# VHH binders against Radical S-adenosyl methionine domain-containing protein 1, mitochondrial (RSAD1): the designs that were tried, part 15

Target 1, 237 residues: Radical S-adenosyl methionine domain-containing protein 1, mitochondrial (RSAD1), of Bos taurus (Bovine) (a5d7b1r34to270)
Amino acid sequence: APGSQRAALYVHWPYCEKRCSYCNFNKYIPRGVDEAALRRCLVIEAQTLLRLSGVRRVESVFFGGGTPSLASPHTVAAVLEAVAQAAHLPADSEVTLEANPTSASGSRLAAFGAAGVNRLSIGLQSLDDTELQLLGRTHSARDALQTLAEAQRLFPGRVSVDLMLGLPAQQVGPWLRQLQGLLRCCDDHVSLYQLSLERGTTLFTQVQQGALPAPDPELAAEMYQEGRAVLREAGFR
Short names: E, the ipSAE of ESMFold2; O, the ipSAE of OpenDDE; V2, 0.75 times the mean of E and O plus 0.25 times the DockQ between their complexes.

## First folded at step 8 (VHH; framework vhh_7n9e_1)

Design R1 (from P5 with T100E Y101T S103A; at its last look DockQ between E and O 0.69; V2 from the best seeds 0.75)
Fold by ESMFold2, look of step 8:
Structure R1 (fold): chain B 237 residues (1-237), chain A 121 residues (1-121)
Amino acid sequence: as target 1 above (237 residues)
Amino acid sequence: DVQLVESGGGLVQAGGSLRLSCAASGFTFSDHYMFWGRQAPGKGREWVSGISSSGSIILYASSVKGRFTISRDNAKNTLYLQMNNLKPEDTALYYCAKVETDASGYRFDYWGQGTQVTVSS
């Protein structure tokens, strides 16, 4: 099966820094986590899945899930070594780490680079402090921009960010201004994501109870369309 | 008896979405690595995506990366495939598989009847 020889691999880190106000996953800050045991399990599962699949070449690796930047760079290196042992992992393959601003420092980001990461996906979510508080984020817009600048210095042309749309009470104009501001300091890719209200989250409950207005799906669609237009005009994608 | 029952296929326009489900029974689902495979008319079978028993490691064939998302619910013994931005070349019979490797190479050991996905332009 020649078509099965090439693949993308995802590694899902199971822990979040804290429970999010908008996500339905019952993840929390670890207590008593044995990272060495988790590292061994991730290595075994990567090697096993690759062997069962018959994949001979892994073209990209993505470290995502909860907060993968909480993992030791040693764990990232161990998984990449396991992939390279089980299949061909080209030196120029895309190796992406998903990171939050609060868990990323220059020396820590550099250590992930030494472990084999060559692209970052920074979960900004918003450049508005009120929206960040609503989402349960622990960083300010200023902190996020400082982290983005450091990441771009260490990974020039290889930092992607996300911006969330469809939040309660959000308006197209102010949101587009956020996007325009972000484009002045972004050098690779911007992802636009619509908020999905998940049952069991703080944000879902606040909307259901009327403490926050329900997101408007038609407004979110307009924001997405207008945001895509702004990105195209700026030469993204 | 090991049983894998696929559902969720159908006819969809290019660019559309479908969500496939695979109900598993007759074995301890949470102990097994699971795959989605597909077979187009006149073509060999190919794997599409695989997922480790814990769900922590996932593979996607290059042709579906970024468009398909595999997941599992071990409490419900169910495997899923979310298929977005469907293309005519995705037209195939899709089947859920538990794979066992032997001395003769890789093979799919247990599979259901499959569910047909047809993508028109």
Scores: ipSAE 0.706, ipTM 0.884, lowest interface PAE 0.7, mean pLDDT 81
Fold by OpenDDE, look of step 8:
Structure R1 (fold): chain B 237 residues (1-237), chain A 121 residues (1-121)
Amino acid sequence: as target 1 above (237 residues)
Amino acid sequence: DVQLVESGGGLVQAGGSLRLSCAASGFTFSDHYMFWGRQAPGKGREWVSGISSSGSIILYASSVKGRFTISRDNAKNTLYLQMNNLKPEDTALYYCAKVETDASGYRFDYWGQGTQVTVSS
């Protein structure tokens, strides 16, 4: 069947350093991952899918899933090269990689850039250490800000930041202050994500057992509305 | 016999959402790349999204990027298409397609009967 000449490609990295307390996705914690094998698989699948589709131009590539920043820059480079071999990948194509602060040293970020990445999505999630711990994250707010600074140095104007809202016991005021603080050091895009309690997760169990308060959907809504207003005022979309 | 049965279509207003399902049988689903395609009135059939066997590689047509999400459950032999922010131009009969590999290469092997998606303005 005929297909579109232009397309977007998504590459899923299945591994995480640690499972987040709120995540119910089928992600694996790597133990002796054969990255070479995974790289080969991704390369083959990318080329196969592109050739099947008849795509002529790839407008964007997104490395997401678990923690793509755990991948070697070599793996990322190999996938992008494979894409470029199967279709036209213009230099102005958006190539985004999701990165967690704990796996995103300056040298690694630079190497990702050299591999062909031209945009970073930083999963900092919160600028509160207690919240980060609640979410099962292994980085601190300090780590997050350091990563953000380094990312912005290497990818000026091409760094997106993810911030969560609607956490247990989270309040609108403190959260807005987090957002405002973030905006003082962010110059591209901020994505707001409302926490969703999913069955089977650690966080769900903690809330159900009364160890944590249930998220307040009204507060979450307020955070979102106020957050959007703050973003608009600051010139963010 | 290979069977692909699409469902989940319907009438929806612009900006609305639908979730399509494709139930596969008669072949080893987990070994095959899968696509969603559509045919609008007066137009030819076109693919809108593809997914590798493992699900690790996903492709979206530029026209649906950011709005549609393809996924698969190999345990259930089911392909999904979450369609958000639907537009009138998305109105079409939607098909799922099985990809086959033979000595001559890769090809779209089988299409289902389709499910109608109508988006009103």
Scores: ipSAE 0.848, ipTM 0.950, lowest interface PAE 0.3, mean pLDDT 92
ESMFold2 (binder alone), look of step 8: mean pLDDT 90; pTM 0.892

Design R2 (from P5 with T100E S103A; at its last look DockQ between E and O 0.72; V2 from the best seeds 0.00; counts 0 for: grease 25.3 > 24.2)
Fold by OpenDDE, look of step 8:
Structure R2 (fold): chain B 237 residues (1-237), chain A 121 residues (1-121)
Amino acid sequence: as target 1 above (237 residues)
Amino acid sequence: DVQLVESGGGLVQAGGSLRLSCAASGFTFSDHYMFWGRQAPGKGREWVSGISSSGSIILYASSVKGRFTISRDNAKNTLYLQMNNLKPEDTALYYCAKVEYDASGYRFDYWGQGTQVTVSS
């Protein structure tokens, strides 16, 4: 089949421990998930897609979706092995795993590293416990920082962090301070994500019913602009 | 009869965005791997993105990584390609293709008529 010789592969993990209040994606809360079956499916699909495409070199693999860090390191290893069997997966390929603090113990993170992961994307979202609760996250700011520290120890220079902005009642000043605090303990990449209020979500309903104030798009814009400036000044992309 | 009908193409400035759709009929869409391909003037046809039947595995050509997003709605028998940060070199006729499996293995089986995407400088 005619196509590119070089490619990036994305692996979707469909399960979360809990639905975030803002998430409208079709994600499942696992109850008795047959991970072995899922692993088999992922392996087959990865190999099939790669072989069909004629890709010879995989430059990056990204484990994302729900909470990929809930996957066993064995599953991650199996998928990567399958990729390597179907195409060249160089040692310098970027292999990223999205991880939530709740599911990312030091030992587990290390195991992901051993499985072939060489970059972590930590979905901490906020360093404010009230905000984390608002978002339906199950980890605390403390958990997030602990996870970040472990991640950085195990994956030096290869840890990205996700931070949300534009939350209900969120203010620019406190948010910037949060960002600045985060930057003191980050050394790689910070991604800023503006909250999108989506129909059908718990957060949408709460705002609609007046339980929470509507996000202010102007404040969100200001956060983003100022946040980018702070990141730039700190040497982040 | 198998049908793939692409839409959503057009003229856009560099840095702009388009969203392509591929309406599938005549086969069980949810059972098939799907691809987006393109053919630029004077060049051969090439795939740019692929997606497994379940949507759990996605492939991007290096040239479109980070800019294009493939997705599928099996309930609607529709394949999508969100194209962001378009570049002049993305100018091409874009096709969707279904994958078929037979005794010889997997292959690209059927291509639509395509939708033209033109990106101006």
Scores: ipSAE 0.848, ipTM 0.952, lowest interface PAE 0.3, mean pLDDT 92
Fold by ESMFold2, look of step 8:
Structure R2 (fold): chain B 237 residues (1-237), chain A 121 residues (1-121)
Amino acid sequence: as target 1 above (237 residues)
Amino acid sequence: DVQLVESGGGLVQAGGSLRLSCAASGFTFSDHYMFWGRQAPGKGREWVSGISSSGSIILYASSVKGRFTISRDNAKNTLYLQMNNLKPEDTALYYCAKVEYDASGYRFDYWGQGTQVTVSS
């Protein structure tokens, strides 16, 4: 019964280095991780879910969740091998890993490539240091641009980024300058992501308590429309 | 007795969103892999999405990738399906399912009664 369809597989890495002020999906910031145990669990769960589903073909794999770039490349390779043994995983399948912008060496990104990753999704969120602080990110705008440049060198044409809009106190002009600066560095996709205040996050609480102004939905809509116009003019879709 | 009770269906315009819930009882929910399936009128039942017991491994049918998000809350014994950018082809009775094998190796599926989702053009 189940499983004649083409399928996509998502791997949720459960840990973050630090809780972001806006995200409600990741609740764990462990000091230490027994990665060998987690790797075994991910492999077993991938094999079991594929067997129970009857899926014969997996056309893409996405490593997301917390901070998947904290996983060892060995864990990524083990999961991909488990998928390939349990179903058909085409050689040209999209294998994406979400990565934090960091000033880390290119050897780690290259090791993910050797493990089977062929696309990066880099969660920039902002190229404004004040906004990064508000979001609880630990990197600077310079760190983000450095990571993006290294990612593009290692994964040419295969790096996507996201940029957040609708933050408290955000203005259209400065935000558009961020986007335009980002376009000088991009070679695949830019995703414009509107902030949603999620229950259980630091940012939600700060707005609820009046420590930060509520986001302006009309301004966010203007940012989105203006941002899409900039992307179209630059040849992005 | 194993019971699976779906809710959250309704009528929605194309491009809209719905969130389905499945309340589970009669078994240890956190030990089991869970699925959403659907059946359109005059069609066979088809698979939509599945999630491992921990929630760490997820599968999506290609037709719903990027639009649907499966999740689970093991503390509340509840399975969810967030459906965004709904299309008329998504119109169906949606079921949550628990799949297992008994001690003799027989496959045994538990299905809820379903919740209707209707997407108008």
Scores: ipSAE 0.698, ipTM 0.890, lowest interface PAE 0.8, mean pLDDT 82
ESMFold2 (binder alone), look of step 8: mean pLDDT 87; pTM 0.866

Design R3 (from P5 with Y101S Y106W; at its last look DockQ between E and O 0.83; V2 from the best seeds 0.75)
Fold by ESMFold2, look of step 8:
Structure R3 (fold): chain B 237 residues (1-237), chain A 121 residues (1-121)
Amino acid sequence: as target 1 above (237 residues)
Amino acid sequence: DVQLVESGGGLVQAGGSLRLSCAASGFTFSDHYMFWGRQAPGKGREWVSGISSSGSIILYASSVKGRFTISRDNAKNTLYLQMNNLKPEDTALYYCAKVTSDSSGWRFDYWGQGTQVTVSS
């Protein structure tokens, strides 16, 4: 059957450093990692899916999922080579990698660049240490800002960040200050994501049991509206 | 007895969201690469997203990149398509597809009945 000739490819890295309290996405926290076997699997699956689809041109590649910055740069390079062998991968294609501040040292970020990554997506989520702990993140706000600065040095104009809103006990004023502070050091894109409580997560259980207040949808809507206004005023899309 | 049963379609306003499901039976779901396809009125069938058997490799047609998210639950033999920021151009019958290999190559061997998605302007 006719298929799309042009496509975007997503690579899901299956491992996380630590399980986040809010994530219900299917993932594995490894007891041990056989990365060579995983690399072979990713290469085979990328080539097979591209063959089955009849795709002739891959316009972008996104490395996401668990914590893709835990992947060897060699694995990233191998997947990109497999894509280029199975379809046309233009030299100017966007190749994005999601990075966690704790696993995204400057030397690793540079090695990802050498492997073919040309954009970073930093899973920041918050610049408040209490919120980071609540989310089960393994980095401090200071570490996150240091990682962002290093990422922007290595990938100027090509770093995006994700900021979460609608957390339990979150307030508009302090959250807007986080966003405004972030804009002083962001150079590409800021994504605003509202927390969704997912069954089977630590955060869902804490809210269900009354250990934390339920997120306030009206407050989250206000935060989103005011956050979008701040982004527009600063010239972000 | 291969069966693919789609659900979750409906009428939505432009900019809205829907989540489609595809319940699979009659084959080993976790061994198969799966696709979502669509057929607009008066047009041929086209795929819009595909996913490898493990779920680790995913494709999106350029027209849906950033708006649609494919996923699978191999324990429940179910394929999903989260559709956000829907446009009138997304109006179509949506169906999931199973791929089979034969001596002539790979093909989309079985297509479900589909679920209608209608996006008003």
Scores: ipSAE 0.575, ipTM 0.855, lowest interface PAE 1.4, mean pLDDT 82
Fold by OpenDDE, look of step 8:
Structure R3 (fold): chain B 237 residues (1-237), chain A 121 residues (1-121)
Amino acid sequence: as target 1 above (237 residues)
Amino acid sequence: DVQLVESGGGLVQAGGSLRLSCAASGFTFSDHYMFWGRQAPGKGREWVSGISSSGSIILYASSVKGRFTISRDNAKNTLYLQMNNLKPEDTALYYCAKVTSDSSGWRFDYWGQGTQVTVSS
């Protein structure tokens, strides 16, 4: 069947270092992952889809899912090379990789750049250590800021940051201060994500059992509205 | 016999959302790449999104990037298309397609009957 000649490709990395307390996705914690096998699979699938679809130009590639930054730069390079073999991958194509601070050393980030990544999406989620622990993250606010600084050094103007809102017991004022602090050291894009309590997650259970307060949707809405206003004022979209 | 049955279409205003489903039977769903396609009035059939058998690789036409999300549930033999921020130009008959591989290579071998999506301005 005919199709568009221009396309976007999404590559899903199925593994996480640790399952987040709020995540209900089918993600695996790697134990002896055969990355070579996974790499082969991703390469084959990417080429198959591209060739079958008749895509001539790939405008963007996004490495997401679990924790793509756990992948070896070699794996990322192999996938991108496979894409380039199957379709035109212009140098100005957006190639984004999601990265968590704990798996994103300066050397690794640089290696991802060398592999063909030209944009990073940093999943810092919060600049509060208590909140990070609540979310099941293994990095600290300090780690997050360090990663952000390194990312910006290596990928100037091409670093997106994810910040969550609407956490249990989270307040608008402190959250806005987090955002404002983040904006002082961020120069590209900030994505705001409202926490959704999903059945079957650790966080859901904790809230249901009364160990944590239920998120306040009105506060979350306020955070989002105020956050958007702050972003606009700061020149972010 | 291979069957693909689409559902979830309808009339929606611009900016609205729909979620399409494709129920597959008659083959091992989990072993096959799947696509969503559409045919607008007066236009030819075109694919809008594809997904590998494992779901690890996903392809979007540039026209739907950031608005549509393809997914699959292999346990339910079902393909999904979440369509957000719909536009009048998205108006079309939407159908899912099965991919097969043989000695001649990879190709689309089955299409569903489709579900109508109409987006009003």
Scores: ipSAE 0.861, ipTM 0.958, lowest interface PAE 0.3, mean pLDDT 93
ESMFold2 (binder alone), look of step 8: mean pLDDT 82; pTM 0.814

Design R4 (from P5 with T100E Y101T S103A G105D; at its last look DockQ between E and O 0.78; V2 from the best seeds 0.76)
Fold by OpenDDE, look of step 8:
Structure R4 (fold): chain B 237 residues (1-237), chain A 121 residues (1-121)
Amino acid sequence: as target 1 above (237 residues)
Amino acid sequence: DVQLVESGGGLVQAGGSLRLSCAASGFTFSDHYMFWGRQAPGKGREWVSGISSSGSIILYASSVKGRFTISRDNAKNTLYLQMNNLKPEDTALYYCAKVETDASDYRFDYWGQGTQVTVSS
């Protein structure tokens, strides 16, 4: 069947270092992952899918899922090479990799760049250590800022940051201050994500049992609206 | 016999959302790459999204990138297409397609009857 000549490719990394308290996705915590085998599979699937589609030009590649930054730069390079073999992957194509601060040393980030990544999406989530712990994140606010600094140094103008809102007991004022603080050290893109309590998650159970207060949807809405205003004022999309 | 049955289509206003489903039977669903395609009035059939057998690799046509999300549940033999921020130009009959993956012959070997999606301005 005919298809679009231009396409975007998404590559799913199925593994996380640790399951987030709010995540209900089928993620695996690797124990002795055969990355070589996974790399082979990803390469084959990427080439196969591209060939089946008949796509001629890949405009973007996005490495997402669990924690793609846990992948070796070699794996990322192999996938990108496979893509380039199956279709035209222009040098100006956007190649984005999601990265968690704990898995993203300066040297590792640089290696991803060398592998072909030209944009980073940093899973920062919060600049509050208590919130980060609540979310089950393994990095600290300090780690996040360090990672961000390195990312910006290596990928100037091509670093996005994810920030969550609507957490249990989270307040608009402190959150806005957090956002404003982030904007002082971020110069590209900030994505705001509202927490959704999902059944089967640790966070859901904690809220249900009364260990944590239920998120306030009105406060979350206010955070989002005010946050968007702050971003707009700061020149962010 | 291979069967693909699409559902979830309908009339929606621009900016709206729909979620399509494709129920597959008659073959080992988990072993096959799957695609969503569409045919607009007066136009030829085109694919809009593809997904590998494992779901680890996903492809989107540039026209639907950022708006559509393809997914699959191999346990349920079901393919999904979440369509957000729909536009009038998305109006079409939407099909799911089974792909035969042979090293010597890559081809779409079966399409469903489709589900109509109409987006009004």
Scores: ipSAE 0.846, ipTM 0.949, lowest interface PAE 0.3, mean pLDDT 91
Fold by ESMFold2, look of step 8:
Structure R4 (fold): chain B 237 residues (1-237), chain A 121 residues (1-121)
Amino acid sequence: as target 1 above (237 residues)
Amino acid sequence: DVQLVESGGGLVQAGGSLRLSCAASGFTFSDHYMFWGRQAPGKGREWVSGISSSGSIILYASSVKGRFTISRDNAKNTLYLQMNNLKPEDTALYYCAKVETDASDYRFDYWGQGTQVTVSS
C-alpha cells in the first residue's frame, strides 16, 4: 500500500439511541444487539485494514458515526489496543469520541478517558429547547450544558462542541446570542454546521409539506459569516 | 472477472467538490476491503483512503484527512469518494482498488482504469 505510512483512523459506530429528525446516517440501537460480537468485528477490521494499508503510524483516532458514547468503554479500549498492536499509536495522538448528551453521563465520560479517549466532540446542535425539539434531539439545553461542564472537567482544553445554523425560522440575532453564550462555556473548539435537509428524514418531510419554512441560504450564509467573525475575535479556530 | 469501473471525475476549480463512484463486479464486494488510490502525472500510485468490508473502519492518508470521505454501499456493490475543498495537488487519475488478501505481500493486485480529476488553480 504505497503512498503513505501515516494515517488517521475513523471508527464508525453504526447505531444511534433514536433516529434524529435531520439525519439518515445512523440507526437506533435495536434490542438484542451483541456488542461483544461487534467489538470483535471492529478489532478484526481495524487490524486487517491497517495490515493491508501498510500504515506504520496512526496519527489520530476518531470514534464517530451514530452515537459512539453508547459503546462500552471496553469496546473503545479494545479497538485502541488493536490499533497499537498493528501500528505505532503515539502517546500524544488525538483520540476523539463523539458524545451525545443523553448517553454521555459523567461516569461514562470518565470511563472513556480511562479507555484511552483524550478528546470529546459534544453534539450540542443548539442551546434553544425549541430548536432541539425540531431536530428530534432527546436532550434539553440544560442537559447539554451539564454534559459540557463535566466533559470540560474531565478533558480540560480538549472538548469541542457543535452548533447548527440555518434551521427553519432561525434568526441571526438570537443565534449569535446562543453562540456567544456558548463561548462562555467553552475552552477549546466550536464548530458551526449548516443544516442539510436529507431526503427520508422527518425534517425534510415537514419542509416539503409546508409545515416548516424552507431554510434560507442567504440567511444561513450571513449567520456563518457573523459566527466565524465572533469565533475569530474570541480566539477560536 | 473482477471489474472496477470508476466515474465522477472531471475539471473543477480549486475549493470545489467532486463525488467519485466505483462500480464493482466479479467478486463478493461486501467481503472485501477497498481503497481509493491516485496517480498524479509523472508520479507513482498512492492510496488516499481505505475502508473495511463492513464500512466500520476507515483510513485516510494525512494529505486528505478532513477533506475526503470514503463510503460504500454493499447492497449496490459501489464504493464512493466524496472530495471537498479540492486543491491543484489533488490532480490525478483516481482509481479504486481491491486488495488480494491471500497475496504474500498484500499488494494491490486489482484496480480500475480510473477517472481523471483535474483541479485548476
Scores: ipSAE 0.673, ipTM 0.875, lowest interface PAE 0.9, mean pLDDT 82
ESMFold2 (binder alone), look of step 8: mean pLDDT 81; pTM 0.818

Design R5 (from R1 with S53Y; at its last look DockQ between E and O 0.72; V2 from the best seeds 0.00; counts 0 for: grease 25.1 > 24.2)
Fold by ESMFold2, look of step 8:
Structure R5 (fold): chain B 237 residues (1-237), chain A 121 residues (1-121)
Amino acid sequence: as target 1 above (237 residues)
Amino acid sequence: DVQLVESGGGLVQAGGSLRLSCAASGFTFSDHYMFWGRQAPGKGREWVSGISYSGSIILYASSVKGRFTISRDNAKNTLYLQMNNLKPEDTALYYCAKVETDASGYRFDYWGQGTQVTVSS
């Protein structure tokens, strides 16, 4: 039952730039969206959910889902204002936006900062161009590193990244070198995500049809354990 | 005639995962904001997570942030809760809930019968 509790709020942006080969978040790739209508809906839903929950304090807001950096900064600002009007949103609350290298320029990142975003989560996924192509990503490793540099310039100490493991044909050594390279460039947090093959995705079909080898779960477990050890020794979570 | 039927509970070791489901009937599921709540033995009910009718806005209690993920499938009239990194303190009967407000703002909840989650050390 709803009560007077402290909470985190998540905003799920429903659209992606491209249909991912491994991601099952959203099926619709927009050819055009009525963002003003979506903005109105997000504002109403945030206010209503907060009212129904009885939440008095929102300690953090996370803009995620498909490709949240496709949202205009005006939409982000409107949602944050709606949250602040419906509950207490402390001035130092963490407000995170997920950004992908293909949709996040320095000028857009700065505009998100002006809208109230104070932390970025950069969806790198990999720093290996072959792995990025396998994942159906539209950015290169160079694009990813450029976006990371711009993000760190605009949000010093407040940028996190992700790195995916357990991909078909992936090797522990090269993957650990990617991770270690990220640690020299990261200033907050690194997330390690293991690939899960989802039915209905391009990647699942390719593995099922024998075009790609099945992911090796023993190798993925080794990568995770070694990766966690590297992160722990470097002072990351 | 509102029915909320939870499933997916069980016994799991600390650090483990479970996925709960809530099948809804007797109302227009896609028009309603939905919640997961829980009740530990000898304690009152408390909310865990809530989700707007479109799924675009989500709330998590601080105690489960980063470990639990709420979702809904409006085509299947089903609410979900993915629970990761479970702790013994998460042991409880988990309910899905439909919250209503009358015109005066008075709230009342419709809860399912619940599904038991037990997390051993």
Scores: ipSAE 0.674, ipTM 0.885, lowest interface PAE 0.9, mean pLDDT 82
Fold by OpenDDE, look of step 8:
Structure R5 (fold): chain B 237 residues (1-237), chain A 121 residues (1-121)
Amino acid sequence: as target 1 above (237 residues)
Amino acid sequence: DVQLVESGGGLVQAGGSLRLSCAASGFTFSDHYMFWGRQAPGKGREWVSGISYSGSIILYASSVKGRFTISRDNAKNTLYLQMNNLKPEDTALYYCAKVETDASGYRFDYWGQGTQVTVSS
């Protein structure tokens, strides 16, 4: 079938160390995961899909989902090799890996680089330990900053950071200060994500039961607007 | 008999969004790779996105990268295409397609009747 000669590939890693309090995605907590089996499946599926599509050039590969940084660098390498076997994967293709601070030591990040990753998306979510706990994250703000520093050292100019807004009890002023602080140590891209309360999540239940205040959509909107302004002023896209 | 029935199309302004659905029947949906394709006026049919049977691998044509999201619900035998930031050039009849294997290899089979997507400037 006719199709585009150029394409982007997304690779989904289905596992997380821990489910975030706000996440309603179908993610699994690994208990004795046979990564070799998973690697084989990913390789086969990637090659199959690429061959079916007739794609000649893969312009980007994105490892996302749960916590892709939990994958072994070997798995990432295998998938990329499979992609390269099925289609042209230029050296200047963007290969991005989502990483959580808890699973992203300097050595591990370096290994991902050696595997073919050339961009990192760091899911730090917040630089406030209380907020991180609220979100069910297992890393601290310190961990996040350490990871960011290592990421930037290894992938200069190719590190994006995810920051959440609109959390329960979160205020515009403190959040903006958090953002500004982040921008002092980030020089590539910052993605702002508004929290969405989803049914079936721990956070939803906590808010429903009155253990946490409901997020204020007006404050969230203000955060987003002001945050975007701050980013623009700082030269971020 | 294999059936693919697309829905969710319509008229939308540039920058708008649509969500397409493809209801599959007559085969084991979870065992097949699926694709979305489209045919614009005066142009040939082209695929825009593909998804593995597990959903672990997803492919996007460069023209729709960052705007379209393919997904599947194997329990519902349904394929989805979330289309955001639509452009006039996205105007087309959109089809879903099943991938089948034979002695000669893989092929696209059983394209649906399609659902019309029209994006106005």
Scores: ipSAE 0.848, ipTM 0.950, lowest interface PAE 0.3, mean pLDDT 92
ESMFold2 (binder alone), look of step 8: mean pLDDT 86; pTM 0.852

